VHH binders against 6-phosphogluconate dehydrogenase, NAD(+)-dependent, decarboxylating (gndA). Designs and how they scored, part 4

Target 1, 299 residues: 6-phosphogluconate dehydrogenase, NAD(+)-dependent, decarboxylating (gndA), of Haloferax volcanii (d4gst8)
Amino acid sequence: MQLGVIGLGRMGRIVVDRVLDAGHEVVAFDLSAEAVAAAADAGAEPADSVADLVDRLGDDKRIWLMVPAGDAVDATLDDLDPHLDGDDVVVDGGNSHFEESVRRAEACSAAYLDCGTSGGPAGAELGFSLMVGGPQWAYDELTPVFDAVATGPDGHGHMGDSGSGHYVKMVHNGVEYALMQAYGEGFELLAEGRYDLDLESVAKTWNNGAVIRSWLLELCEEAFREEGSDLGDVDDHVAGGSTGTWTVQEALEQEVPVPLIYQSLAERFGSRADDRFSRRLANRLRYGFGRHEVARKDD

## First folded at step 4 (VHH; framework vhh_7z1x_3)

Design s16 (from n09 with S108Y)
Fold by ESMFold2-Fast, scan of step 4:
Structure s16 (fold): chain B 299 residues (1-299), chain A 125 residues (1-125)
Amino acid sequence: as target 1 above (299 residues)
Amino acid sequence: QVQLVETGGGLVQPGGSLRLSCTASGFTFSKYAMNWVRQAPGKGLEWLSGISWSGGSTSYADSVKGRFTISRDNAKNTLYLQMNSLQPDDTAVYFCARTYSYTDEYGYKTSFDYWGQGTQVTVSS
């Protein structure tokens, strides 16, 4: 099969390399000429514009977008759409909000697949997990590409109608937040607890037959190996949170309780504030109730 | 500065054994997880095995589990892969790679930041 790929950052380049490696042909475009040249060196056919990419793909176009979520997706679709018809397929492999994906599918002249992609840069070696939403026929047409990009045939699936791919990936990220927080709390108890433990050894033991074994736990083991059991100089500021926020917003709209996902998101927000007004007021109110000593800021 | 150099590849008959070595320089080898990855002719990269900084933890892909053994000597800054019961489909260029972690627009990640040049292993009669 021939696949167009627009967006040759780290993740997009992995899609190109895996699709080429599986014996398919790739036409690649990025705003960075250097990124396009690197993809061409790997065996892709370089395009110097979106229109050029479209011209090289022939009649039934299959195009994978791997650009940043938001305005970049819409700008790319604005450039593509005049060249597309209903027999063409566009895949958004980025981290778009599922409602934006539904809107884009409704406006797009081609069949639109929203593809939640998980695995990060490790996908270069292992393949990705792909959660795909949109028309069944379009998913079926892209199956050989999904087989190449994913961790085998079980590494991708058709979730349902438009938006469901990004929806399932959004919830996946919410669960990931909660699991990371749970591992963090468990290891913090061990680090601060009554025994002097080698946390790399603990993580290794837990990841070999224990019920909480996972790839995240493998990453915990690597963190302790690289940074030490006290995590050395690793900062406690936790960036990000957009997919976690989206998951909590959806849970509130659907009236589904997700207390662990919410708490994990709240902990990230708290990590960004060294001095919270609410904690200062609570401390002062405790003084009012019980005459406890009030902690005050020093000069 | 950072260098990973693989040695020990070559031609071997089916059922034979080879031991690959990877010598590291330019960083504190004893503080990093190390991996073996291969690329067969006309195929993509396949991760084979990983080892923790201390050697206390090892992991293997199902395709090599029970046949290959990863080990390290931190005093010599050297990573090893002992390959037994070699099959024609083990023919590939074998790379050692260093584990790294970072954060980007897609969140916290782990992957490989430095690779060796590779060493060819050919399994044929």
Scores: ipSAE 0.000, ipTM 0.098, lowest interface PAE 14.2, mean pLDDT 85

Design s17 (from n09 with Y106W)
Fold by ESMFold2-Fast, scan of step 4:
Structure s17 (fold): chain B 299 residues (1-299), chain A 125 residues (1-125)
Amino acid sequence: as target 1 above (299 residues)
Amino acid sequence: QVQLVETGGGLVQPGGSLRLSCTASGFTFSKYAMNWVRQAPGKGLEWLSGISWSGGSTSYADSVKGRFTISRDNAKNTLYLQMNSLQPDDTAVYFCARTYSYTDEWGSKTSFDYWGQGTQVTVSS
């Protein structure tokens, strides 16, 4: 089949390459001529505008968006929508908030699929995991593309109505936050504990037959290999948090307890401060209770 | 050396118009998408508009749609922003920025690899 792809960054290029490798045709556009030229070198048909991409596609247009969440998605849809009708399908493969995906689907002239895409750059070799929400017929029509992009036929699924794909991906990322925090705490105990351990060796052992084996442990092993068991000069500031925040907000709305996901998010927030009022007060209150030594700032 | 230089800022009254220019050097201008971004006093960066390398595709933030027009002259290595119906809340430092490609998984704010120094636009009586 023929697929239009808008957004040729790292993830969008992986979509292009996998779809081409599966024997489909790709029409590719990006705001960068270099990115379009690189995709053309890989076998895609280059487009020099959104209108040109649409003109190169057949009567039933199938278009994959792989652009940053937020304003970029809406701006791209504004450019696309005058050229679309109800027989066309648009896929948002980015990390949009599920409520924004529902809003966009309601406004879009085409059928709109929200597609949570997981796997990072490793998806180039392994394929992605795709969580798709929206009309069943549109998901069914895109199955050959999803088969090409995913890690196999079980690597993609239709989650449910509009928004459900990004919803399931949002919760997936919340779980990922908690798992990263759990691995971090475990390895910190080993690093600070009573034995002098080779953490690369520990990570490798845990990832070969142990209960907690995972791709995240492969990344832990790589980190210890590249930085050493002390992590060298890697900073303790942890950026990000939007998908974790969205997951916690949704959990509160639905009255579902997610203490581990919440705690992992709170730890990220705490990583951004060298000192905190609450810890300074706690230190001073300890002095009040038992006259323990008060830790004070140097200046 | 890549350089982006904005000009055309200044004081303008509400309802007025202003045209910003950004002159590019040190790279093949016609191969890169360009953007306009602003920062209002006490606020973060706000993306306003983007234009493809050919000029064939443009996009706008909702706050400026219908009022601002982005354009480019590849022969002159110059990017433009025509601003009409200016309002006091359009007061900001305006930057032109080059984009290499769309940013996917990692920081969307790093979609821009080179920035100009900015030009001040003040909309007041």
Scores: ipSAE 0.012, ipTM 0.399, lowest interface PAE 8.5, mean pLDDT 86

Design s18 (from n09 with Y106F)
Fold by ESMFold2-Fast, scan of step 4:
Structure s18 (fold): chain B 299 residues (1-299), chain A 125 residues (1-125)
Amino acid sequence: as target 1 above (299 residues)
Amino acid sequence: QVQLVETGGGLVQPGGSLRLSCTASGFTFSKYAMNWVRQAPGKGLEWLSGISWSGGSTSYADSVKGRFTISRDNAKNTLYLQMNSLQPDDTAVYFCARTYSYTDEFGSKTSFDYWGQGTQVTVSS
C-alpha cells in the first residue's frame, strides 16, 4: 500500500519507519526540509509541499497526519482538502479533541479517521496502540497500515463512529493520570514511612507477579535506579494536562463521577504554584474562628 | 547573528494595497518555514500567514484569506506579503517570524524562535 505522511516529528517518523519496514511505500512531507530529507534517507519518497505529496499518491489517497493538535491540523486540512474526494482517507494520528475531530470529519471531502495513538517514543520498537474512529470502510482500508504501526493485530481497533477514537484515547490518558498519581502516593508513603527502603527493589518486586504490575511500574523502577530512592534533584513540577482536562470536562457534561482522575489533574495544577491564596485565607480564618495562631507568609 | 528585517510598510487608504518584504540573514533560510504575524495597537499578536520551506504550502488566517498572499524567494533569502483590499482594522505592526518545525520531537506545537523588529502599516484616510 502507499501512504502519505504529513508531520515528521518523533511520532510521525515512527509511523514512516514502521510502515516502510512492513513493505509499504511512504510519501513524506513536513515544514522542515531536514525532517523530509531524513525520512527520504530512511526510504520514504520526499514531497516538497502538500500538493506534491497528493500528486505522488495517485488514486484513492491514504494520508496520515501527525501534526500538533489544533491550528496545525486545520491549516493542513485547508491545504489538503481541495485535492481530496470521498474515496480518499485522511487519518489524524495526533492528540486532537474528539469534538474537533467530529467537526473536521464533517467538513472534510475525504473519509476522516480520528486515531488516538498511545505508546510514546517506545512505539519505534514496540509499535503503538491505536484507537480509531470513523467510517468502517475507511478503517478496513487502512488495516494493513494499522497492523504495521501498532504492536500487532490486537494493538489497534475500530472504536466506533467519528470522534470515538480520540474520545477513547482521551479517557485512556485520564486513567493514566490517576494511575501515575496512585503509584506516586504509594511510593511517597514508603519513602516517608517508618522503614528505610530501597524503592528500586520495591518497584521491581511489585512488577514481578504483584497485582499492580505494569509498564508504568517499569518506569518507576527505572526512575529509582537512575535517581535513587529519594529521586535526587527531580522537580515536583508536573507539566501538561490537556487530555486530563478534556476527560474531566466530558465527565462533568455526562454527569459521570471521576474523582480520582480529577484529583490527579488538580495535583498537576497545584504543582505549578508555591503560594496558594486559598491556603493563606484558610490559615487566617482559622485564627478568626477561635484558633490562636496566624501563619504569616514570611514567618 | 540571526536577523529578520521587515520593510514596505506605510500609510495607505482603505481599499489600497501594500507589499511587505522580510530579508533574512544568519541562517539557511531555505530550510525554515516562515510566517507573518501582526500586532494592532493595544492588542495581542495575531498570526496571519505561513509558508513552508519550499514555498509549496501556504496557510492563512480567516481574517486575511483572499486578501493577502504570502510568498518567498529562497535565492534572495526574502519573504513577502502582498496585502490587498486593506481595511482600517488591518492597522498594525507586521512582523516576520521563523518557525521551528516542531518545538519537541514528540509533536508538540510549533513555535517562533526569531522575529524581526516589525514594520508599521497604517490604513486610514
Scores: ipSAE 0.066, ipTM 0.525, lowest interface PAE 6.0, mean pLDDT 86

Design s19 (from n09 with G50A)
Fold by ESMFold2-Fast, scan of step 4:
Parts: C-alpha cells; structure tokens; sequence
Structure s19 (fold): chain B 299 residues (1-299), chain A 125 residues (1-125)
C-alpha cells in the first residue's frame, strides 16, 4: 500500500517509520525541509508541497495528517481538497475536537477518518492505540496501515460514525487526568504518611502483579528513580487541560456525572496559582465567624 | 500565487506607537491562522503573536504581552499589529507569516509556509 503523510513531527515521523517498516510505501511532506529530508533518509519518497505529494500518490489517495489541532488541519485540508474525490481517504491522526472533525468530514471531498492516536513517543517502539471514526469502508481500506501503526491488530478499532474516534480519545484523556491525579494522591499519602518509604520500590512492586499496574505507574517509578521519593525540585504547576475541559463540557451537555475527571481538571487549574482570591476571602470569613461567636458568648 | 505584503514600519521614539499591516492575496485568508515574527539585527527569528482564522483567539510572546495587539479584518484580507510602549530592543524587521502554528496542551508547534518581505521598525532617539 502507498500512504501520504503530511506532518513529520515526532508523531508523524513514527507513523512514517512504522508504515515503511511494515513494507508499505510512504510519500512524505512537512513545512520543514529538514524533516522531509530526514524522512527520505529513512526510506520515504519526499514531496516538496501538498500538490506534489498528491501528484505522487496516483489514484485512490490515502493520506495521513499529523499536524497541530485547529487551524493547521483546516489549512492543510484547504490545500488538499481541490485534488480529492470520494474514492480518496484522509485520516486526521491529531488531537482535534470531535465536533471540528464532524464539520471537516462533511466539507471534505474525500472520506474523512478521525483517528485518536494514543501512546506518545513510546509509539516508536510499541506502536500506537488508534481510535477511528468515520465510514466503515474507509476504515476497512486503511486496515493494513492501522495494523502497521498500532501496537498490533487489537491496537486499533472502528469506534463508529464520524467524530467518534476523536470523541473516544477525548474521553480517554479525561480518564488519564483522573488516573494521574489518583496516583499522585496515593503516593502523596505514602510520602507524608507514618512510614519512611522508598517510593521507587513501592511503584515497582505495585506494577508487578498489583491491581493498579499500568504504563503510567512505570512513569511513576521512573520519576522516583530520577528525582527521589521527595521528587526533588519538581514544580507543582501542571500545564495543559484542553482535552480534560472538552470532556467535562461534553459530560455537562449530556448530563453525565464525571466528578473524578472534573476534580482532576480543577486540581490542574489550582496548581497554577500561589495565591487564590477564594482562599483569602474564606480566611476572612472564618475570622468574621469567629469574632461574631466570641462577641455573642461575651455579651 | 500566495503573497503577503507588510507596511507601516518606520522610525519611532521610545514610548511611541506604530501599527503594522499585512495584506494577503492568493489564498482564502479567513481560513488560516496568521502570525507576526521579527528579526532584530544580529539575532534569530522571534515569534511574537498569533491569531486564529476567525480572530476569536490570540496568543503573544512574553516579551510583547500587554504592549502589542494582533487583529485581523477578514473582509479586507488584512492582518494588523498594534505596537504600543515601544522600546529600543523592539528594533527589528517585522514579518507576517501564514502558519500551521498552534499551541496545544502538548506544546507549541510553529511552522510557516509563506512569509512577507518584512518591514523595518527602528526605535531610537
């Protein structure tokens, strides 16, 4: 099979490398000439524009987009769409909001697959987990590519109609927020608790047969190994939150309670302020209540 | 063909103001995010500001936050940069760029496919 790949950052390059390693052909383009040259060195056919990439693909084009979410996806589709027809397939492998993916699919001349991609840079060795939404026939056509890019045949799945892939990935990230917060709270209790514990050893033990074992727990073990059980000078500011926010917004719209996901998002927001107006007011109100109580008893 | 043309540069005193314009042609301006980037003498390129396709979201480098304002007029295919409280270290050639530049929760991803020729801004007494 022949695959066009647009976007050769860390994740897009992993797609290129895995597809080539599986014996398929790749035509690659990026706005960075250096990234294109590096992909060519790995065995991809370099393109010097979106139009050149399209010209090299022939009939029944299969194109994987791995560009930043939002405006970059729309800009790329504007360049691609004049060259596409209904027999072609475009995959958005990025972090797009599912409603934008539905809008793009409706406007696109080709079949549009929204593909939630999980695994981060570890996907280079392990492959990704792929959550795919859109037309069944297009998913079926891309199965050899999904087999190559994913951790194996069970590492990808057809979620449902347009938008469902990015939808499921959005919720996945919400769950990830809650799991990270849960691990953090558990280890904080152990760090502040009654025993002097080696948290690297605890994380290792928990990841070998315990109920809460996971790849996130491997990252906890690594953190304690590199920073120590007190986490050294690691800052308590937690960046990010867009997919967590989208998940909470969707939960509110559907009237589904997600208190743990919400609380994990709220903790991230709270981590970004050393001094909060609400805490200052609460302290002042406590003082007012105490003074009122004392005056009443003395009267 | 895609063209971006900057205007509005010049010599200004410290504390002064300038408004830069960038006129776009050869593409559907209203569907692309746009950026301002500068290059000071003897230094590399510095990204300053981005604006979404609709004008609904903007972002700024810390060096210009609160002093510069990016805006756009999609009906006129024009991008603007209002520069206030100019300092001598704002002296640079200013470029507008069409971009796939976007900052998300996994970091900033900045890439430019089309650039203007640039306009010189000199802040000096």
Amino acid sequence: as target 1 above (299 residues)
Amino acid sequence: QVQLVETGGGLVQPGGSLRLSCTASGFTFSKYAMNWVRQAPGKGLEWLSAISWSGGSTSYADSVKGRFTISRDNAKNTLYLQMNSLQPDDTAVYFCARTYSYTDEYGSKTSFDYWGQGTQVTVSS
Scores: ipSAE 0.006, ipTM 0.216, lowest interface PAE 10.1, mean pLDDT 85

Design s20 (from n09 with S59Y)
Fold by ESMFold2-Fast, scan of step 4:
Structure s20 (fold): chain B 299 residues (1-299), chain A 125 residues (1-125)
Amino acid sequence: as target 1 above (299 residues)
Amino acid sequence: QVQLVETGGGLVQPGGSLRLSCTASGFTFSKYAMNWVRQAPGKGLEWLSGISWSGGSTYYADSVKGRFTISRDNAKNTLYLQMNSLQPDDTAVYFCARTYSYTDEYGSKTSFDYWGQGTQVTVSS
């Protein structure tokens, strides 16, 4: 089939390459001329604008968006929507907030699929995990594309109604935050503990038959291989957090306790402050309380 | 080496118009998407508008849609912002910025790698 792809960063380029490799036709556009030229070299039909991409597509348009969340998605949809009808399908493969995805689906002239995409750059060789929300018929129509992009037929699924794909992916990222924090704490105990351990060897052993084996542990093993068991000069400042924040906000709204996800997010926020006002005040209050007790004892 | 220089700012009455220009040097202008961003007194940065490398696609923030028009002249290495129906809330320093697309392990991201020095726009009677 024919697929339009808008957004040719690393993830969007992987979508293009995998869809082309599966024997489909791709029309590609990005704000970067260099990215468009590179996609064309890989076999995509280059477009020089969103309107040009639309003109190159047939009557039943299938368009995959792989642009940054927020304003970029809305701006792209504003440009696309005058050219779309109810037989067309737009897929948002980015990290949009699920409520924004519901809003966009309601406003869009085409069927709108929110597609949570997981796997990072490893998706080039392994394929992605795709969590898709929206109309069943549109998901069914895009199955050949999802088969090409995903890690296999079990690597994609229809989650439910509009917003459910990005919702499930959001919670996935919350779980990922908690797992990263748990691995970090475990390895920190080993690094600070009573034995001088080769943490690359520990990570490798844990990833071969142990209960906590995972792709994240492969990344831990790589980190220790490249940086050493002391992590060399790697800084303790942890950036990011929007998907973790969204997960915690949703958990609060639904009154579902997520203490481990919350704590992992809180640890990231704490890593960004060398001098915390709350700790300074706590020390001052402790001092004041202590002086009060000592004065009472002297009386 | 990369340099972006904004001109065309000034004082204008509410309902008036101004045209901003940004002259680029030190890179192949025609290969990069360009943006306009502003900063009002005491506020953070607000993205206003973007234009693709070819000029074929343009994007606008809701606050300026229908009032501002972004355009470019690749032969002159110049980016423009035509501002109509100016309001007191449009008072800000206006910057042009070059789009930089990058990727991390979780996907594609867009940022701005080079900025101009800014030009002041004041909307007041």
Scores: ipSAE 0.043, ipTM 0.545, lowest interface PAE 6.5, mean pLDDT 86

Design s21 (from n09 with S59R)
Fold by ESMFold2-Fast, scan of step 4:
Structure s21 (fold): chain B 299 residues (1-299), chain A 125 residues (1-125)
Amino acid sequence: as target 1 above (299 residues)
Amino acid sequence: QVQLVETGGGLVQPGGSLRLSCTASGFTFSKYAMNWVRQAPGKGLEWLSGISWSGGSTRYADSVKGRFTISRDNAKNTLYLQMNSLQPDDTAVYFCARTYSYTDEYGSKTSFDYWGQGTQVTVSS
């Protein structure tokens, strides 16, 4: 199969490499000439614009977008759409909000697949998990590409109608927030608790036969191996939160309780403020109950 | 070593036009995508437009599409932004930036590794 890829950052380059490794042809474009040149060195056919990429593809175009969410996706679609028809397929492999994916699918001249992509940089060696929404025929058509990009045939699936791929991935990230927070709290208790423990050893033991074994726990083991059981100089500021916010917003609209996902998001927000107004007021109220009232009477 | 120098800002009346320039030095300009980003008073950074290394592809934010035009002259190492139909809401410091884009499991990002000092654009009557 021939696949166009637009967006050659870390994730887009992994798509290119895996598709090429599976014996398919790739035409690659990015706003960065260095990224295009690097993809060409790996065996992709370089394009110098979106129009050039389109011209290099055959009549039934298959194009994978791996660009930043939001305006970059829409700008790329604006460039592509005049060149597309209903036999073509566009895949959005980025982190778009599912409602934006539905809007884009309705406006697009081609079949539009929203593809939630999970696995991070480890996808280069292991392949990704792909959650795909959109027309069944388009998903079926892209199966050879999905087989190449995913961790295997069971590493991708058709979720449902347009938007469902990004929807399922959004909820996946909400669950990920809660799991990260749970691991963090467990290891914090061990670090601050009664025993002087080697947390790398604990994480390794938990990841070999225990109920909570996971890839996240492999990353915990790596963190303790590289930083020490006290995590060295690692800061407590946790960035990000868009997918967690979207998950909580959707849960509120559907009236589904997600207390653990919500709490994990709230803890992430709390990590960004060392001096919260609510804590300052609580301290002042505690002062008022005792010392301040005694001081007033002494005068 | 790497430098981006912006010119062309100033005071303009609503409905007017300005052309911003950004001159690059210290790297091979023709190999990098370039962008325009602005920051209005009391607000965060807003990406406006990007242009590929060859000039063959351009991207625009919805807020400026149809009013602003990005272009480049690789022989002169210069990036341009032609701004038409300016409105008071366009008042901001305008930056040119060298960028790359990528996605990961924690979000999609456009990263800027070198920035100009910015040029002030004030749209006022």
Scores: ipSAE 0.005, ipTM 0.350, lowest interface PAE 10.0, mean pLDDT 86

Design s22 (from n09 with G50A S59Y)
Fold by ESMFold2-Fast, scan of step 4:
Structure s22 (fold): chain B 299 residues (1-299), chain A 125 residues (1-125)
Amino acid sequence: as target 1 above (299 residues)
Amino acid sequence: QVQLVETGGGLVQPGGSLRLSCTASGFTFSKYAMNWVRQAPGKGLEWLSAISWSGGSTYYADSVKGRFTISRDNAKNTLYLQMNSLQPDDTAVYFCARTYSYTDEYGSKTSFDYWGQGTQVTVSS
């Protein structure tokens, strides 16, 4: 089939390459002429605008968006929507908030699929995991594309109504936060504990038959192989994580307890401050409870 | 050396109009998407508008949609922002920025690899 792809960053380019490799046709557009030229070199038909992309597509348009979440999605839909009708399908493969995806689906002239995409850059070799929400007929229609982009036929699924794809992916990322924190704490205990251990060897052993084996453990093994068991000069600052925050917000709204996901997010926030007021006060209170010496900031 | 130079800023009354220009040098202007971004006093950067390398696609933030128009002249290596119906809250330093799009599955974002020095726009009477 023919697929339009708008957004040719790292993830969008993987979609293009995998769809082309499966024998489909791709019409590709990005704000960057260099990105469009690179996609054309890979076998895509280049478009020089959203209107040109639409003009090159047939009557039943199938368009995959892989643009930055937020305003860029809405701006792209504003350009697309005058050219769309109810037989067309638009897929948002980015990391949009599920409520924004529901709003966009309601406003869009085409069938709108929210597609939570997981697998990171490794998706180029392995394929992605795709969690899709929206009309059943549109999901069914895009199955050949999802088969090409995903890690296999079981690597994609129809979650439910509009918003459910991004919703399930959001929660997936919350779970990922908690799992990363759990691995981190376990290896920290081993690194600082009573034995002098080769953590690459530990991670390898844990990933071959143990209960906690996973792709995350493969990444742990790689980290210890490349950085050493002390992680060399790797910084402890953990940047952003909108999906983790969204998961905690949703859990609060639904009154579902997610203490491990919350704690993993709180640890990330703590990593961004070297000198926390709460710890300074705690030290002073300990002095008040019987100690005659206080740790000072300049000590 | 890549250079982006903004001009056309100044003082304008509420409801007035201004046209900003950004002259590019040191790279093939026609191959890159361009953006306008602003920073109001004491606030962070706010993306306003983007234009594709060909000029065929334009994008706007909701705060400026219908009031601002982005355009380019590839023969002159110049980017423009036509600003109409200016409001006091449009007071900011306006930057042009070159785009290198990078997205990931955890959070989509557009990377800006080169910026101009900025031009001050003040809307007051």
Scores: ipSAE 0.194, ipTM 0.624, lowest interface PAE 4.6, mean pLDDT 87

Design s23 (from n09 with S54R)
Fold by ESMFold2-Fast, scan of step 4:
Structure s23 (fold): chain B 299 residues (1-299), chain A 125 residues (1-125)
Amino acid sequence: as target 1 above (299 residues)
Amino acid sequence: QVQLVETGGGLVQPGGSLRLSCTASGFTFSKYAMNWVRQAPGKGLEWLSGISWRGGSTSYADSVKGRFTISRDNAKNTLYLQMNSLQPDDTAVYFCARTYSYTDEYGSKTSFDYWGQGTQVTVSS
């Protein structure tokens, strides 16, 4: 099979490499000439524009997008769509909001698959988990590509109609937020607790037969190995939150309680302020009813 | 543990040449694309050149195209930058950097995971 890939960041390059390794042909384009040259060295056919990529694919085009979510997806589709018809398939393998994916599918001249892609950089070795929404026939046509990119035949699935792939991936990320927070709290208790523990050893033990074993625990073990049990100079500022926010917004819209996912998101927001107005006011109110001494910023 | 060590910097007259080397250890050098980046006094980082993991593809910033040549020797775990027709504006600390991607996961930023400590190049009489 021949696949066009647009967007050759780390994730897009993994798609290229895995598809080539499975014996398929890849035509690759990125705005970065350096990224295109690297993909060509790996065996992809380089394209110097979106139009050139389209010309090289021939009939019944199959195109995988791995560009930044939001405006970049729409800009790429604006460039592609004049060259596409209903026999073509476009896959959005990025982190788009599911409602935007539904909108894009309705506007696109080709069949549009929203493909939630999970696995991060480990996907290079292990393959990704792929959650695909959109027309059944388009999913079926892309099965050889999904087999190549995924971690095995059970590593990809057709979720349902347009938007369902990105929807399921969004909720997956919400669960990931809660699991990361749970591991963080557990290890913080051990770090601050009554025993002087080697947290690398604890993480290793927990990841060998214990109930909470996971890839996240492998990353915990790596963190303690590289940074020490005190996490060295690792900052407590936690960036990001878009997929967690979308999950909480959807939960509110559907009136589904997700307190652990919400709390994990709230903890990320709290990590970004050294000095919170609410805490400062609470200190001043304690003075007001109990005459407790007020802690002040320049004390 | 990953290490990148740059050598070959120094003082050179305008119009002169220098060859920088970067020796890599702690990883399989032949499986990674490599880059040269510089930082002039008071300025930000400027990407100069990249080379694919097999050495079959090279790329250059417009500021150095035609004057600088990137190459690699995978048997020696070494990256090179041949700098010709040096100008005072080429004065900078030069770094080699390992990349798992020429762009980051979101497509718009070059991702470098390991850097050398840099080597000073001064172009002056």
Scores: ipSAE 0.006, ipTM 0.140, lowest interface PAE 11.1, mean pLDDT 85

Design s24 (from n09 with S57K)
Fold by ESMFold2-Fast, scan of step 4:
Structure s24 (fold): chain B 299 residues (1-299), chain A 125 residues (1-125)
Amino acid sequence: as target 1 above (299 residues)
Amino acid sequence: QVQLVETGGGLVQPGGSLRLSCTASGFTFSKYAMNWVRQAPGKGLEWLSGISWSGGKTSYADSVKGRFTISRDNAKNTLYLQMNSLQPDDTAVYFCARTYSYTDEYGSKTSFDYWGQGTQVTVSS
């Protein structure tokens, strides 16, 4: 099978490498000449532009997009759409909002698959987990590609109609945020608690038969191995949050309570502020209530 | 749909100054980081400067640091490059480019997805 890939970042390059390793052909494009050259060195056919990529693909085009969510997806589709018909398939493997994916599918001349992709850089060796929404026939058509990219035959699935792939992935990331926060709080209690513990040893023990064992906990074990139980110089600012925000927004729309997912998102936002108005006011109000000492900015 | 149009190029004498503008349309300009890149005749692309979506962070290549200043006006959908102390080696076609980055919680990559047609800057005499 021949697959066009637009976007050769960490995840896009993993898609290219795995598809090539499975014996398929890849036509690859990225505005970074270095990224295109690296993909070509791995066996991909380099394209000089989106138009060149389209020209190199046959009549039934299969194109995987790994570009940032938002306007970049729409801009890429605007370049592609004049060259597409209903027998072609476009896959959005990025982190798009599911409602945008539904809108894009309705506007696209080709069949549009929204593909939630999970596994991070470990996907290079293990393969990804793929959550796919859109027309059943298009999902079936791309099965050889999904088999190559996913961690195994159970590593990809057709979730449902347009938008469902990105929807399920969005919620997956919300759950991931809550799990990361839970592990963080548990280990923080151990680090600051009454015993002097080797947290790598604790994480290793918990990874071997304990109820909370997981790949995420294996990453905790590695962190303690590499950084020490005090986490060395690792910063406390936590980046990201778009999928967590979308999950909370959807939960509010559907009136589904997700307090742990929300709290994990709120903790991320709080990590980015060095001086919070609400805490300063709370300190001043405590003085008003009971004459408690007021901490000042220079104290 | 997406268009980036550079203006302000031209002929300038060594030691002179020039201000380039890039007008963006077809996308939400205020949500994207922007860059200036140049290409001298017969040579490859050279990245010069970048600016965050808000304008709060800027970066520069060593070759132009202290001489060039990048700025943006999100209300006007316009990116600027103020070029001072121009040298013959600054002769090139100058492009504005929109940043895109593919990210998840495990990693990110930055590249450029849209480029203008370029504007010629010639430093001579």
Scores: ipSAE 0.000, ipTM 0.155, lowest interface PAE 13.8, mean pLDDT 85

